# Designs tried in a protein design chat: miniprotein binders against Putative type II restriction enzyme MjaVIP (mjaVIRP). Part 3

Target 1, 226 residues: Putative type II restriction enzyme MjaVIP (mjaVIRP), of Methanocaldococcus jannaschii (p81326)
Amino acid sequence: MLHFGGFIMEINHISKILEKEREEYIRNKVEEYLKQGFSKDDAVNKANQSWRTYIGHRIQDVIYNLLKKFLKDSGLKVTTDKALNNRNLPEELDKVKRLIAINYGEYLFLPDADVIVYKVENNDIKIIAIISVKNSFRERRFETTYWKLKLKESPVTSHIKVFLATPDKDNEISYKCPNGKPKKMRIILEYELDGIYFLKEDFEETEKAKHFGKIVEDIIEISKKL

## First folded at step 31 (miniprotein; from x22 with L46F)

Design x25
Fold by OpenDDE base, last read:
Structure x25 (fold): chain B 226 residues (1-226), chain A 100 residues (1-100)
Amino acid sequence: as target 1 above (226 residues)
Amino acid sequence: SPEEVYERIEELAEKAYESDDPKEILKIVEELVKIAEKTNDPFLVFFIVLELLDIAEESDDPELIKEIAKLLEKIAKESEDEWLKELIERLLKEIEERLK
């Protein structure tokens, strides 16, 4: 059996694959937007934005399917916030939705949850973890932290672990104090979240900041305590 | 959509796991390989490779395992991604060691 750890190490190459695709993707999108009548500058900007969205979804899908596969044997299940945004939910997913909902008085809203890990025991659902996948921290830098803090405010959701998974291509949060200067975002995210998991090798490892290869083991361990 | 492809891969893998018929499993494997050949997404191909490996590892039929290995070799040869080729080659070595 390919040790989960060995396989997950291969994820480090995702960044290299994505870099190869980027140039061609951008070129094609720029051409498309130029044909639509946009200026060169607008076309380039739109192409770059399109790329960020595109690659973000692809990484999210990879992480989701990896977790789904490797957690299956442990009896753990996964879903997404997108899957929960349906009027006609199966009973199980309807329960999951209710168990992750955040109270805003008259309204309930779901946290941003790219991956939701839960277990079913004796017809009861227990939410184990929410994983947020971020490819870039240029926008909404502390959104995941916000959701963690909101989940912590309720005894219904306070036990839910919130993890961040990222390739961190631009090294925005890979190190706490590169060149002796504290990286505010890394420090805050590591402090507020339950864990940060990197899809890369070049990062500062801590108790909470680990390689993505450790996420399955960590989730399974958490699940045993619930 | 990529999501639909992932779902299809999972469905096929589940069918293979539930099957005790090597011929049926082989048909499923061939279908997975066809999906891999049609997609330009290296991540989808990667997942197919993983599923093929799992099927091979769960199989007690050396002939089926050998056939899966041949199909993996085909995917590797057709791949434009050197990383994916290297991965498959490494996996093939592991399969071969299991067959000795």
Scores: ipSAE 0.401, ipTM 0.758, lowest interface PAE 1.5, mean pLDDT 88
Fold by ESMFold2, fold request of step 32:
Structure x25 (fold): chain B 226 residues (1-226), chain A 100 residues (1-100)
Amino acid sequence: as target 1 above (226 residues)
Amino acid sequence: SPEEVYERIEELAEKAYESDDPKEILKIVEELVKIAEKTNDPFLVFFIVLELLDIAEESDDPELIKEIAKLLEKIAKESEDEWLKELIERLLKEIEERLK
């Protein structure tokens, strides 16, 4: 069987690899928006916004499919927030959805989770981890920490690990400040989350901040404790 | 859609896993390679390479393994991505060692 960590080195360049798509993507989107009647300036601005969303989805898609493949032999299943919002939700996924939902009185809604890992034992479903995927940390830097805090409030969801997977394209959390202190965003994310998994070669490693190649091993070990 | 292509790759991989017939498996391998040849998405090609490796690692038929290696060489030759070429070259060394 294929060992996840043995080839993950190439995936640590995922953001750089995907960046080569940028020029063609922007050109095509600008043309599309111009055909819709937007000015050139508006079309370019909308195309850049679209690119940021697109690259985030591309990274999430790769991570989802990698985890799905490499966790399968350990009896672990993987789904996404998109799949959980499907109108024709299978019974198994409906249970997954209910097990991660947060109750706000009259309203029930899902954490902002990109990828969800769970297991099925004797018709029981246990949620192992939620993985948030961020290429960069523009406007929603601490959204993932909010959801971790909400999940901790209930005994039913407090066991769920919340991870961040990121290339950290703009080096917003990878390195210490020149004065030797960790960056403030890094401190908060690392403290609140159960782990940060970097899809890049170089960053300040800690017990919670690891190369993405470690995530499969960590998830499997956590699943054995549940 | 991209999701449908990943599902097709997985479906083919499961058919290969369930088969004991090297000729049937080779047809499946060739279908996977056709998918890799039609896409410009290097990560779809990457996933196909992973499935081809799995098929080769589980096979007891040296001729099937040799055919998979030839098809992997073809994918590497046609790839625009140096990281993918380099990965396939390393995988080919592992496959060739298995054949000894």
Scores: ipSAE 0.391, ipTM 0.773, lowest interface PAE 3.5, mean pLDDT 86
Fold by OpenDDE base, last read:
Structure x25 (fold): chain B 226 residues (1-226), chain A 100 residues (1-100)
Amino acid sequence: as target 1 above (226 residues)
Amino acid sequence: SPEEVYERIEELAEKAYESDDPKEILKIVEELVKIAEKTNDPFLVFFIVLELLDIAEESDDPELIKEIAKLLEKIAKESEDEWLKELIERLLKEIEERLK
């Protein structure tokens, strides 16, 4: 797709667009929670949490649909952990679910997977990548790293690339050593994950830390090696 | 839900891609535009814009391309989002350059 690069660069504005809605959203939610009998402080806290969830979901949907669109021509497919959380899965998705499952002895659990990229060749499914989408790193900062490490423990899943996509609006991981001080989270995430993709322009670029615009080509390249 | 809208956009885009009838494609385009007009989600509108552009790029019918361009202009004018407006305007310039 000739315009992929240009369109993806526009995604840098996602955070800005969503922030415009924040004030109204928070106000409405605070009012709602006050009517439910919560204190003002509790209402504000709940509203802020609701907003984080709301934004996170919207960003995830955008990224999912973008990847779905731009990977389609390459024959690659996408799904989500949410879609896999169904009792009656089509055969293809049931296979995908089984191929990303992590073994905990008596139990199998799925990694957190906002986007799962896979291909179907000769009726065989190959999982290419899992993408975690994070708007902020306030909670569970290394959860994606945990899942990457768990996936490495099995020959069934060890080949699966794990990527992080983030606007990083608060510059939590945009730079390794801002003001000469190492950012532990950036360093660890970059070391443990297969890549970090930023939905912004202002970040320290490295071999693993790239603009989100490069994620499609990287995934396609990985898919060719599998 | 936003998810349902995304699915509908995709379904419409696929139908347009599979069609060789400019009249059918135009109906699909009009339906996409109606969705864009009904939604306040700039991301959904953005996706519709992308699909419209893809349809235009795959079309050899200059009349269809011109109609899509007009509809994109309409979306831009009706948009309260300056970012989206600017994006569409930029894309329209690219389409115009391809039509020369």
Scores: ipSAE 0.400, ipTM 0.757, lowest interface PAE 1.5, mean pLDDT 88
Fold by ESMFold2, fold request of step 32:
Structure x25 (fold): chain B 226 residues (1-226), chain A 100 residues (1-100)
Amino acid sequence: as target 1 above (226 residues)
Amino acid sequence: SPEEVYERIEELAEKAYESDDPKEILKIVEELVKIAEKTNDPFLVFFIVLELLDIAEESDDPELIKEIAKLLEKIAKESEDEWLKELIERLLKEIEERLK
């Protein structure tokens, strides 16, 4: 079998690859918004917001499909929070949804879980891990940490590993103490989460902060302990 | 949509895995290559390359493996993405070692 890490080393350049699309994307979006009657400043702001959403979804789709491909031979299945929010779920996905949902009275919410890894044994479903995919930490920077703490509160969900996957192109969490000063986001995210997986080459590696090429091996090993 | 294209790639890969007929598998390989030639998304091309490698690795037919290598070489020559060219060149070396 081919090793996942050997095929994924090129994906450490995902931000650089996607950045090649930015200029054309922004130009087209600005023209669209100007035609809709927005001012130049508003059109640029909306185009930049549209770009951030676009690349976030692009990165998430790549990660989802890589995990789906490379985990299937180990008997592990992968789905998304988008798929679990659809109406009329297949029975298997309905069970996955029920095993991860958090009850807030009359409301049920799924945690921030772009990608969900689970296995099926004799009609029993075990949730292995959720992976939050973040391109930027400008808004709701500790959302993933909140969901980890909520999952930890219940014996039904406390075993679920919570990972963060990010290219972190702006170096918001790549280093613990850049310029000698502690970076609060990196320190708290690393402390509270089960792992951070970087889709880039240059970052401060620790036992929890690793290259993305390690994620498949780690998930498989965790699944064997359950 | 991109999701529909990924699903089609997976469907084709499953058909190739279930087939014992090298001629049927080659037709599937050619369909995958046509998808790669129609897209501007280098990540879709990357996933197609991964599926072609899996098909070659599972095959015991050296003529099918040689045809897959030719198609991979074509994809690499036509790509504007240097990282993808380098990946395919590395995979072609592995395929050639298997044929020795």
Scores: ipSAE 0.545, ipTM 0.831, lowest interface PAE 2.2, mean pLDDT 87
Fold by OpenDDE base, fold request of step 32:
Structure x25 (fold): chain B 226 residues (1-226), chain A 100 residues (1-100)
Amino acid sequence: as target 1 above (226 residues)
Amino acid sequence: SPEEVYERIEELAEKAYESDDPKEILKIVEELVKIAEKTNDPFLVFFIVLELLDIAEESDDPELIKEIAKLLEKIAKESEDEWLKELIERLLKEIEERLK
C-alpha cells in the first residue's frame, strides 16, 4: 500500500490543470475545422465541443488509473464498459459483463460504467461498485441515477454500489442550497446514488458527498461485506 | 494515445515488480523516465512518478533508491506544473527519510 496513498488521492483542481491546455487545443481545432470548410463560428463551436469531450476522457483515464493502482493491493480489480465491448473477451471479463448487464426482456444492455470494481474469489466474480465520471452536468444530468435505479430492479445487480466522481468545474452540485435555493440536481443525485466524490475542496460535505480521497477506503470497506 | 501510454507504464511497472535484479529494474526506471520526458500530459508524468515511488518503496537497494531520487529531481526541474513539482518534492523528502 502506497505510504502516500491518502495524499496522492487528493488530486484537486484537475480541471484547472487541464484548462492550461485549452487555448492551444482550441486554436489547433479551429484551424483544422476551417481547413475542412466550416465557418468561423461553426469551427469555434465544434472546437469547444471537441474540447469538452477530450478533457472528459482525460479525467476519466486519470480516475480509472488511480483506482486501478490503489485498489490493486487489496486484491480488487477494475475494468471499463469500453473494455467489455469486445466480441472475444477473456472469461473473467465476460463474467463481469454478464453480472452488470441490465435485463430489458429480450435484450441485455450494459449501464454506463466508466469504472467497474470487482473481486475474484475462488473463480467467482463479485461486482462491488460502478463509478461514473463526469466533468460537467450540462448533458444527461440524471443518466447515472437511471442506471442506479435499473440495477436495483434485479437481485443480481441490486447490491452494486453506484458512485459519481466529479471535479464539478461549474459548481453545479457542490452545494445543496446555495443562497437558500435548493439545487435539485445535487439533492436528487445524493439521494439516489450511493455516493458522490468530489475532486475539489470547495463543496458541501455530507455522509454521501465526500472528497475523492475517501473513495478507495469506502470501496474496500464495501468489498469486505460481500 | 493516452490509453496506450498508460498501458505501457503499467507493463513496465509490472516487470519491475516481478524482477529481483537491480540492473533490470534500473533499465525499466530509465525507460519510464524517457516516457515522462516525451509526454506533454502532466497526468501521465504523474503516474510515472507514482510508479517510480512504488519501485523505490519496494527496493532494498539503496543505490537504486538514490538513482530514482535523482531521476525524480530531474522530472521536477523539467516540469511546468507547480503541483507536480510540489508532489515530487514531498516524495523526495520521504525517500530521504527512508535512506536514513
Scores: ipSAE 0.460, ipTM 0.786, lowest interface PAE 1.4, mean pLDDT 88

Design x25
Fold by OpenDDE base, last read:
Structure x25 (fold): chain B 226 residues (1-226), chain A 100 residues (1-100)
Amino acid sequence: as target 1 above (226 residues)
Amino acid sequence: SPEEVYERIEELAEKAYESDDPKEILKIVEELVKIAEKTNDPFLVFFIVLELLDIAEESDDPELIKEIAKLLEKIAKESEDEWLKELIERLLKEIEERLK
């Protein structure tokens, strides 16, 4: 088996790959929006927004499939919030959905969960971790933190680890105090979350801030304690 | 959809893992390579390369391993991505070392 570590290091190139595709994608989308009658400025803005959505989904898919593959031998399973957004769920997924639901009194809502890691033991489901995948932090900066705090409020969900995975292309949270100025977002995210995993090499490593290559090992270790 | 392609890759990989017939495995490998050739998504190609490597590592058939190596070389030659080429070249070296 290729050591998961060696393979995961190649994930650092995800950001580079995405940059090459971006220029062509933006060009094509700008042209499309211009044909729809938008101004040049509006077309560019819409194209950029479209790109963010597009690339976000692609990164999520990559991370999901990587985790699915590398956690399989450990008997761990993965799913997504999207997979849980069905009326008719298999029993297993229905249980998963119920075990991650957040109580808002009259209503139950699911946290944003790009990847949900769980195990099945003796027909019982144990939720291990939720991974949020973020490509950029321009919007909804503390959304993952909000969900972590909400999950922590219930004894049913308080044990669930919440991780953030990001390439952090713009270095928004890669360092705590670049140039002596505290990055509020990095500090808060690291404080509130159980871990931040970077799909890059250039970041400030801490106990909670690690390379994405460590996430599988960390999840497996957590799973053994649950 | 990319999701459907990922699922197909996984299905093929699982079939290969469950098979003890090198001929069947080779057919699966060829199908994976066809998917790689048809896709413009470097991430999908990357996953296929990983699956091919896993299949090669689990194989005790030198002929199958050599064929996988040839197919990886083909993917590398057809790739427009330098990083993917470099990755495959590195993997090929590892495979070659195992065949010695």
Scores: ipSAE 0.393, ipTM 0.752, lowest interface PAE 1.5, mean pLDDT 88
Fold by ESMFold2, last read:
Structure x25 (fold): chain B 226 residues (1-226), chain A 100 residues (1-100)
Amino acid sequence: as target 1 above (226 residues)
Amino acid sequence: SPEEVYERIEELAEKAYESDDPKEILKIVEELVKIAEKTNDPFLVFFIVLELLDIAEESDDPELIKEIAKLLEKIAKESEDEWLKELIERLLKEIEERLK
């Protein structure tokens, strides 16, 4: 029963740990793509894209397994958008998928969520939170805020908390007003989302912007109110 | 598959939780340590360390707790990752408090 926050402090260096692997990863991938017949320029571009996918997957996987482990004894279950996109979906997960779907008239789409926390009570499923995991903000800067706003439009999904978990490798959102200048991305994300959880040491803490070590406690407290 | 390894770790942890026999639990702990020794993924080792700690926390058998501490020291000694060594050292201090 050691508290989640005590263990996650070491994971706050996840970007630095993974960055040690980057140069070897890129070199190996460039060689692989060259063997497949791509030009040098194409191989480099593909290798860099492959790295972004790899590091995003690894961070998401660590976060998923941490949340799964530390939320289990509170009666909370965790799944991923990857699991919800399987063609052969178990009934429980099919219900989870339908409970987070966004209505676009004749079409239903899932929000881009990486990790989903839910509970099962008397065969009913209640979605607690969606966590978006982003390594950096070089692309898709406001995707998470879009999905929060869409979820707020329906009474069926408006209770769902939307969190962002990030190492914020490039310091894009770590501070509200670095050097006295408002950082639009940080200000909008903090305003619109229910929380931002940093997997790093150096950032500006606020009521909504916290160390990742606080996320388990926050989710458990939210679930008790539902 | 990494997903299969995480599932195996969880399966072993569940078996340890369900067992009341310290000798059976120690065999499970030793299997978890073997997985940690064969992987190059420090995050898999991290999750195994967390499971070993949970097993030690739930145990009333001081000899089992001492064996788990010994195996955690082994993992720390063999790790190339300083952040993981520091984590295990902190955990070992907590385990020693329980043995008093």
Scores: ipSAE 0.445, ipTM 0.787, lowest interface PAE 2.9, mean pLDDT 86

